# Designs tried in a protein design chat: miniprotein binders against USG-1 protein homolog (usg). Part 3

Target 1, 336 residues: USG-1 protein homolog (usg), of Azotobacter vinelandii (p96199)
Amino acid sequence: MSPAIDIAIVGATGTVGAAIVEILEERDFPVGQLHLLASPASAGKSVSFKGRNLRVKSIEAFDFAQVRLVFFAAGQAVTRQYASQARAAGCMLVDLSGALPLQQAPRVVAEVNPQVLEKLEAPCQVTSPASQVVALALALAPLRPLVRWRHLGVTACLPVSSLGREGVAELARQTTELLNGRPPKPRFFDRQIAFNLLGRVGDSDTAGHTGLERRLVEESRQVLDAPELKISVTCLMAPVFFGDSLSLAVQASQAIDPSAVRAALERAPGLELIEPDDCPTVIGDAVGQDVAYVGRVRTGVDDACELDLWIASDNVRKGSALNAVQLAELLIKQGR

## First folded at step 25 (miniprotein)

Design y2 (from x3 with R24M)
Fold by ESMFold2, fold request of step 27:
Structure y2 (fold): chain B 336 residues (1-336), chain A 97 residues (1-97)
Amino acid sequence: as target 1 above (336 residues)
Amino acid sequence: SEDQLMELFYRFLRIWFIAFRLMMQGDKEGAIKKLEEAKKIFEEFKRLDPSNPEIKELVKKIDELIEEVKRGDPNALEKVEELLYELFEIFYELMES
């Protein structure tokens, strides 16, 4: 029997925070007291946990000395504002926002680089990386020993749920407007997303890269333990409600053996390889599942040194909340 | 409030898509559980517009869908898609108010 751990969830009223609560119950995580925290505007809501109703509290009044573990499932500004207080109180931190420095709170995918947790100094700080990094790492980590990678190309098709409830509402509203012959009136996006693709997510810097694209490069290198891997990333917003879809193109120094790749993928934890003549989808396969789905595994049209594949993954569950809970499980099993 | 409406819509839509996948996979009991959860969430929409006849009608249609799934009716998948469009229209109307 594992000893109970007192936990706080920052951002408990958001989509990822709610998923963490659900997963803690589903996996019978040894939860002692569970404190649900949000902005003052969201305080007072009630959330069910194991048949009991828990009141959401304002984070502004919360004393972190009450808990041993904190999940930061809100935006980066919230993590930056409160992480030092939680650490000063002795808490282990699992951040999902990416606000903490790589050196301080390394990015960990439970099935890929869990050994990183053994090297952390108390109180431990770890980051569950961007959901797209969780997905790509699950597929690429098993392949790293097979061949020397020179370049990784990523096109990440993000669902509007990656921007929370407001993104979902906006796609639904615009879809209804267009199907009823009305001009769409964007409120959350700066333009039409329904029946469209937006080739940029967030603002670009002076070199033309978005913060998210730079985050994916940085986090992928750390998680794959590949600091010299060259990575190009384009993140686009797709008119899809739930689930990340990724196109990966890997260029290696040597010819790739497709049979060895498929064998590695079939045995990879956290990953399901789709049958050769099929392709995974977010709706048909990934949403609500604890694994990422990979398919379309093939070498380049004219290049045996290129490997191409497609991933579908639940951006809220496997890509975010589930990985974060898995990290917490690993930390407590190590006696932390 | 718009925030409450967006939360209910998000929760309903996500569960609805999960139920749809479970139905496609033939997981009858899993699908029924998710449809029951979705119904409970949609009943919360009644508080936002209690006299709306379209909301009352949709609840009845969800009950009918659950019965179709219990008996293994292959037309249940088509009904899931039809109800989703009705949900979008109701959500749009509530957001305009």
Scores: ipSAE 0.581, ipTM 0.855, lowest interface PAE 1.9, mean pLDDT 91
Fold by ESMFold2, fold request of step 27:
Structure y2 (fold): chain B 336 residues (1-336), chain A 97 residues (1-97)
Amino acid sequence: as target 1 above (336 residues)
Amino acid sequence: SEDQLMELFYRFLRIWFIAFRLMMQGDKEGAIKKLEEAKKIFEEFKRLDPSNPEIKELVKKIDELIEEVKRGDPNALEKVEELLYELFEIFYELMES
């Protein structure tokens, strides 16, 4: 067994941070002392771990020399504020926010590019990429040897849980309002999300792209080891509580054999291929699971060089907390 | 307390959808385990309104659902959907207080 490791979880009261605690217990991760950190407003709350209630402490006074491993699950501002302190104290960092530069904290999906961890100099910094990148990389990495891709088109349908508890609460509130004949009163979103689609997630830059869209392009190139791959991305907010749903359109330089693609997907780690006459859904398949689900694998209507497919994946578990814990497992197995 | 309500709702709803999936897949043991977890979370709603008869009644209905799943009752899936509607109404009432 690996020796016990002292751990801090920054953002332990948030949805992803809580999931990390649960997964560390489920997988019997060799946890020594576990320090749960959050903002001063959240300090004093309790989180259960292995039958014990652990008190959440304020990050402001925390001495990172007490731990060897830190999960950053509290958003980009918090990572920017505290990551250098944790690194200076000698901690390994697993960031989920994407705030750290690609060259400093490479993006790793455990089943796709784990060898990247072997090249890192101590103390290691790694990023668990955006949940949508985790999902698409699981499906696309096995296909890279089959043909050369010219373009990748992504439409990512994000659940309101991607915005945390407030997003979930507002979708529920608006749904109840509308079904009871009341006018919806948006409070968290600036307009109605119930029974609707919002074709943008976050603010656009001067070229019209959101930060998340740029993140998906940059992280996908790194994770797939495809720095010249051209990628177009649209992220939309769907009236869905949990789970990412992605439409992928791949344009290749030569005709694609669907049988070879399906064979590769069936062998792919972290991925489940759905029956050809079915389509995976977040509710029916993905939520709570350790794998992403792929289906609707077919070539273009009149273009054998096009491949289209659909992915459903749990944005909180496989796409975030589970991948992050898997990265930590890989690091400790290397003696890091 | 609004934050507490949102946290409980988030946790309950996520587990409820997982239980629904397990029931659809015929995994009775897994579904029962998740329904028991959902019940524990919903009992935490009692702290927010301990004498609320709707909350008490929903706990009873979750127990009945668990028994329906144990015996393979084909109506269990419809019951899951009915209880979700009741959950949304309770959440809405508590949020508007």
Scores: ipSAE 0.629, ipTM 0.871, lowest interface PAE 1.7, mean pLDDT 91
Fold by OpenDDE base, fold request of step 27:
Structure y2 (fold): chain B 336 residues (1-336), chain A 97 residues (1-97)
Amino acid sequence: as target 1 above (336 residues)
Amino acid sequence: SEDQLMELFYRFLRIWFIAFRLMMQGDKEGAIKKLEEAKKIFEEFKRLDPSNPEIKELVKKIDELIEEVKRGDPNALEKVEELLYELFEIFYELMES
């Protein structure tokens, strides 16, 4: 058995932080002391781990020298504030926020580019990419030997849980108001989200792109090892509680064989292929699963060089918490 | 507190969607395990507001539902859906009160 290591989870009271605690227990991760950290306002809560109640502590008073590994499962601002301190204390870092620079903390999906971990210098820093990048990389990575990509188009339908508990509460409240014959009153969103699609997530820059859309492009190029890949991305907010839903359109340099694509996807780690007569959904297939689901494998209507896919993936589990724990497992296995 | 309520609601919804998926897939044992986790959340809710009759009723309903899933009741899936609706109503009342 690998020796037990002391771990801190920053953002342990958040959705992803809580899921990391659960997955560490489920996978029997070699945890010594587990330190749960949050903002001062969220400190004092208790979380169950292996039949014990652990008290959530304030991050401001925490000495990072007490742990070997830190998960950053809070906002980008928290990672930016504490990552340097944790690193100076000799901690390995797994960041889920995406706040660390691409070159300093490369984006890794356990089933796609684990070899990147072998090249990291101690103390290791790695990023679990955005959940949408995890999902699309799991589907596209097995296809790399089959096709040379020219362009990737992505439409990402995000759940309200991607914005935390407030997004979930807002959708639930607005839905309840409508079902009771009342007009929905927006509080967290600026408009109705219930039974509606919002064409943007976050603010757009001067070029019309959101911060998330830019992140998806950069992180996808790194995870797929495709720096020259042209990527178009649209992120929208869906009235969905949990799960990412992605439509992919890939333009290749040559005609694509759908049978070869299906055969590659059937063998792909971290992915399940749904039969041609069905279509995966976040509710029916993906929520709470350890794999992403891919379906609707087809070529373009008028373009044999186009590959179209549909993906459903749990944004909280495989898209975030599970991938982060798998990265930590790989680092420990390497003797780091 | 409102924050505690939102946390419990979020945790319940997460478990509910997993339980619902498992039921649709025919994984009875998995579904029961998740419904037992959901019951613990309802018990936490009951501790926050022990006088609330609606929360007491939810605890009873989830116990009945677990037994129905154990028996293979054909209406168990419908009752899982009804439980979500009732939870939305209770959550709304608690948040808007």
Scores: ipSAE 0.576, ipTM 0.837, lowest interface PAE 1.1, mean pLDDT 92
Fold by OpenDDE base, fold request of step 27:
Structure y2 (fold): chain B 336 residues (1-336), chain A 97 residues (1-97)
Amino acid sequence: as target 1 above (336 residues)
Amino acid sequence: SEDQLMELFYRFLRIWFIAFRLMMQGDKEGAIKKLEEAKKIFEEFKRLDPSNPEIKELVKKIDELIEEVKRGDPNALEKVEELLYELFEIFYELMES
């Protein structure tokens, strides 16, 4: 058995942080002392771990020398503020925020590019990429031997939980207002989200792209080891509480055999293929699962070089917390 | 606090959707396990506002629901949906008060 390791989870009061605690327990991760950290305002709560109640502490007073591994499961600002301090204390870092530079903390999906971990210098820094990148990489990585890609188009339907508890509260509130015959009053969103699609998530830059869309492009290229891959991304906010839904359109250099694609997806780790007579959904299939679900495998209507896919994946579990724990498991197995 | 309420609500919704999926898939044992987790969240809500009669009623309803799922009551799925609706209303009232 690998020796027990002392761990801190930053953002332990957030959904992803809480999911990390749950998954560490479920997978019998070799945890020594577990330190749960949050903002001063969120400190004082208790979280159950292995039948014990652990008190959430303020991150401001925490000495990172007490732990060997830190999960950053809060916002990018928190990672930027504390990652250097944690690293200076000798901690390995698993960042889920995406705040660390691509070259210093490479994006890794456990089933796709685990070999990247072997090349990291101690103390290791790794990023669990955006949940949408985890989902699309799980589906596309098994297809790399079959065809050469020229272009990837992605439409990502994000759940409101991607924006945290405030997004969930807003959708619930607006829905309740509508069901009671009241006009929905936007508070967190600038407009109605209930029963509506928002064609943009976050602010756009001068070129019309959002920070998230740019992140998805950069992180996808790194995870797939495809630096020259042309990628188009649209992120939209859906009136969905949990789960990422992705429509992928891949342009290949040659005609695609759908049967070969299906056979590759059936063998793919971290992925389940749904039969052609059904279509995976976030609520029906993906939420709370350890795998992403892929379906609607088809070629283009009039283009045999086009591959179209539909993916449903849990943004909190497989897309974030589970992938992060798997990265930590791999690092420990390597004796880091 | 409002933040604590939002956190508990978020945690409940997460568990509820998993429980609902499990029920739809016919995994009765899994669904019961998740409903027991949801009960713990309702007990936490009750600790935040011990005087709230609606929260006390929610704790009772989830206990009844767990027993209905255990016995294979055909109306259990409908009651899971009703429980979500009632929670939305209570959450709305608490946030707007």
Scores: ipSAE 0.581, ipTM 0.836, lowest interface PAE 1.0, mean pLDDT 92

Design y2 (from x3 with R24M)
Fold by OpenDDE base, look of step 25:
Structure y2 (fold): chain B 336 residues (1-336), chain A 97 residues (1-97)
Amino acid sequence: as target 1 above (336 residues)
Amino acid sequence: SEDQLMELFYRFLRIWFIAFRLMMQGDKEGAIKKLEEAKKIFEEFKRLDPSNPEIKELVKKIDELIEEVKRGDPNALEKVEELLYELFEIFYELMES
């Protein structure tokens, strides 16, 4: 048995932090002491772990020398504030926020590019990429031997849970108002989200791209080991509580054999193929699962060099918490 | 606190959608397990507002739903949907209160 390690989870009261606690328990991760950390405002709560109630502590008073591994499952600002301190204390870091630079904390998906971990210098820093990148990488990585990519088009339909609890509360409230014959009063969003698609998530820069769209491009190139890959991304907010839904269009240099693609996807780790008479959905298939779901595998209508597919994935579990725990498992297995 | 309420609501919704998926997939055992987890969250809600009669009724309705799922009641899925709507109403009332 691998020796037990002491762990801290920053953002333990958040959605992803709570899911990390759950998955550490489910997978029987070799946890010594588990330290749950949050902002001072969120401290004092209790979380169950292996039949014990663990008190959430303030991060401000925490000595990172007490742990070997830290999960950063809070906002980017919190990661930027405490990651240097945790590293200086000798901690391995798994960041889920994306706040750490690409070169300092490579983006890794456990089933896609685990070999990157072997090249990291101790104490290791790794990033679990955006959940959309996890989902698309799981689907595209198995196709690397089959297809030389020239361009990747991504339409990502984000759940409101990608914006945290406030997004979930806003969708629920607006839905309740509308169903009761009341006008929805936007509070968290600037407009109606219930029964509506928002064509932009966050603010756009001067070129018209959002920070998330830029992040998805950069992280996808790194995870797929495709620095020259042209990527177009549109992120939209859907009136969906949980799960990422992605439409991918891949332009290849050669004609694609859909049968070979299907056979590769059927064998792919962390992925399930749904075919032919059904199409995966976040609610019907992906929510609470350990795998992403892929379907609608087809070539272009008039372009045999185009591959189109649809992905449904749990943004909280496989897209975030599970991938982060798998990265930690790999680091421990390597004797880090 | 509003934050505690939002946390419980979020946890509930996540469990509920998983329960929905499991029911649609015909995984009766999995669905029951998730509904039991949802019941625990409702019990936590009840501790936050012990005087709320609607929360007490939700606990009862979940218990009834679990028994219906155990029996293979064809209407169990519809009742899960109804309970979700009732939860949204209760959440709305608690947040606007």
Scores: ipSAE 0.543, ipTM 0.825, lowest interface PAE 1.1, mean pLDDT 92
Fold by ESMFold2, fold request of step 27:
Structure y2 (fold): chain B 336 residues (1-336), chain A 97 residues (1-97)
Amino acid sequence: as target 1 above (336 residues)
Amino acid sequence: SEDQLMELFYRFLRIWFIAFRLMMQGDKEGAIKKLEEAKKIFEEFKRLDPSNPEIKELVKKIDELIEEVKRGDPNALEKVEELLYELFEIFYELMES
């Protein structure tokens, strides 16, 4: 039996923070006191938890000594500003922003590399990686014994919800404007996203890579325990409300047996393999689910050493809030 | 406020898509539960423009949809799509005001 744990959620009014609250209730997590934290502008809002209304408090005055576990579900700047205070107060940290260094707060996907949690010095700091990394790791980790990897190519089609509710609102607004014959007026994006694709998410550095693309490379190497793996990433913004869609191309040193791959994927935790003549979609399959969906498993057109597959995954639930709660569950069960 | 409107729209739209999937999968009880959740969120939209006849009518249509799902009416799927178009128009009007 696990004793109740006092918890703070930073970013409780954001889309991921709200999902964490919902999942803690759904899974009957042993929550003691639950403190919901946000910016001063968001303070005073009410969030339901187990039939009670909990008031959101300002993070600025919060004393982290009141809690044992903190979820950081706000932006990177907020994690950078408050993580040291929480650790100094003795809190375990589950960061979702990626602001903490890989050495300090390793990236963990519950079904892939949970053993990393056993090696952390108290108080533990861990990161739930980018939602796209959660998705690709669930599909690729079960293939490690079957495939000697040389290169991984990733095209990640991100939904506008990856930028929060403002992204969702902007796509809806532009869609309505265009369907009513009006010129779109971008407010959140710098150009039209409705009925379009934006082949870049965020600003590029001098070498042409975005911060998100570099994050996916670094986090995938750590989660897959493949520090020498060469990874090519393109992140694009798709005119899709919810769910990550990923194209993965794996280059191996030897021929790949597709039947062995499918058998491994069938047994993989956190993953559902779609039927061979179908393709998973975010709306038809993944959104609202606790698993990622994989399909279109095939070798290259003229290259038996190449493996190609497609993933659909809920960027807010499985890719973010659920993985974070699963990490907390593992820490508690280990007595950490 | 604008932030409240965006939050309500995000929550409603996400639940609406989940309800649609459940209906397509034949999970009647799950779909009804999600539609009832969506209705509660949409009641909060009503506070933003209490006299708006389109908002009042959409609430009524959500109730009718729930009853259609309960009885297995084949028209339910098309109605879900039609109500989504109405939601987009209402959201747009509220964002412009």
Scores: ipSAE 0.625, ipTM 0.868, lowest interface PAE 1.7, mean pLDDT 91

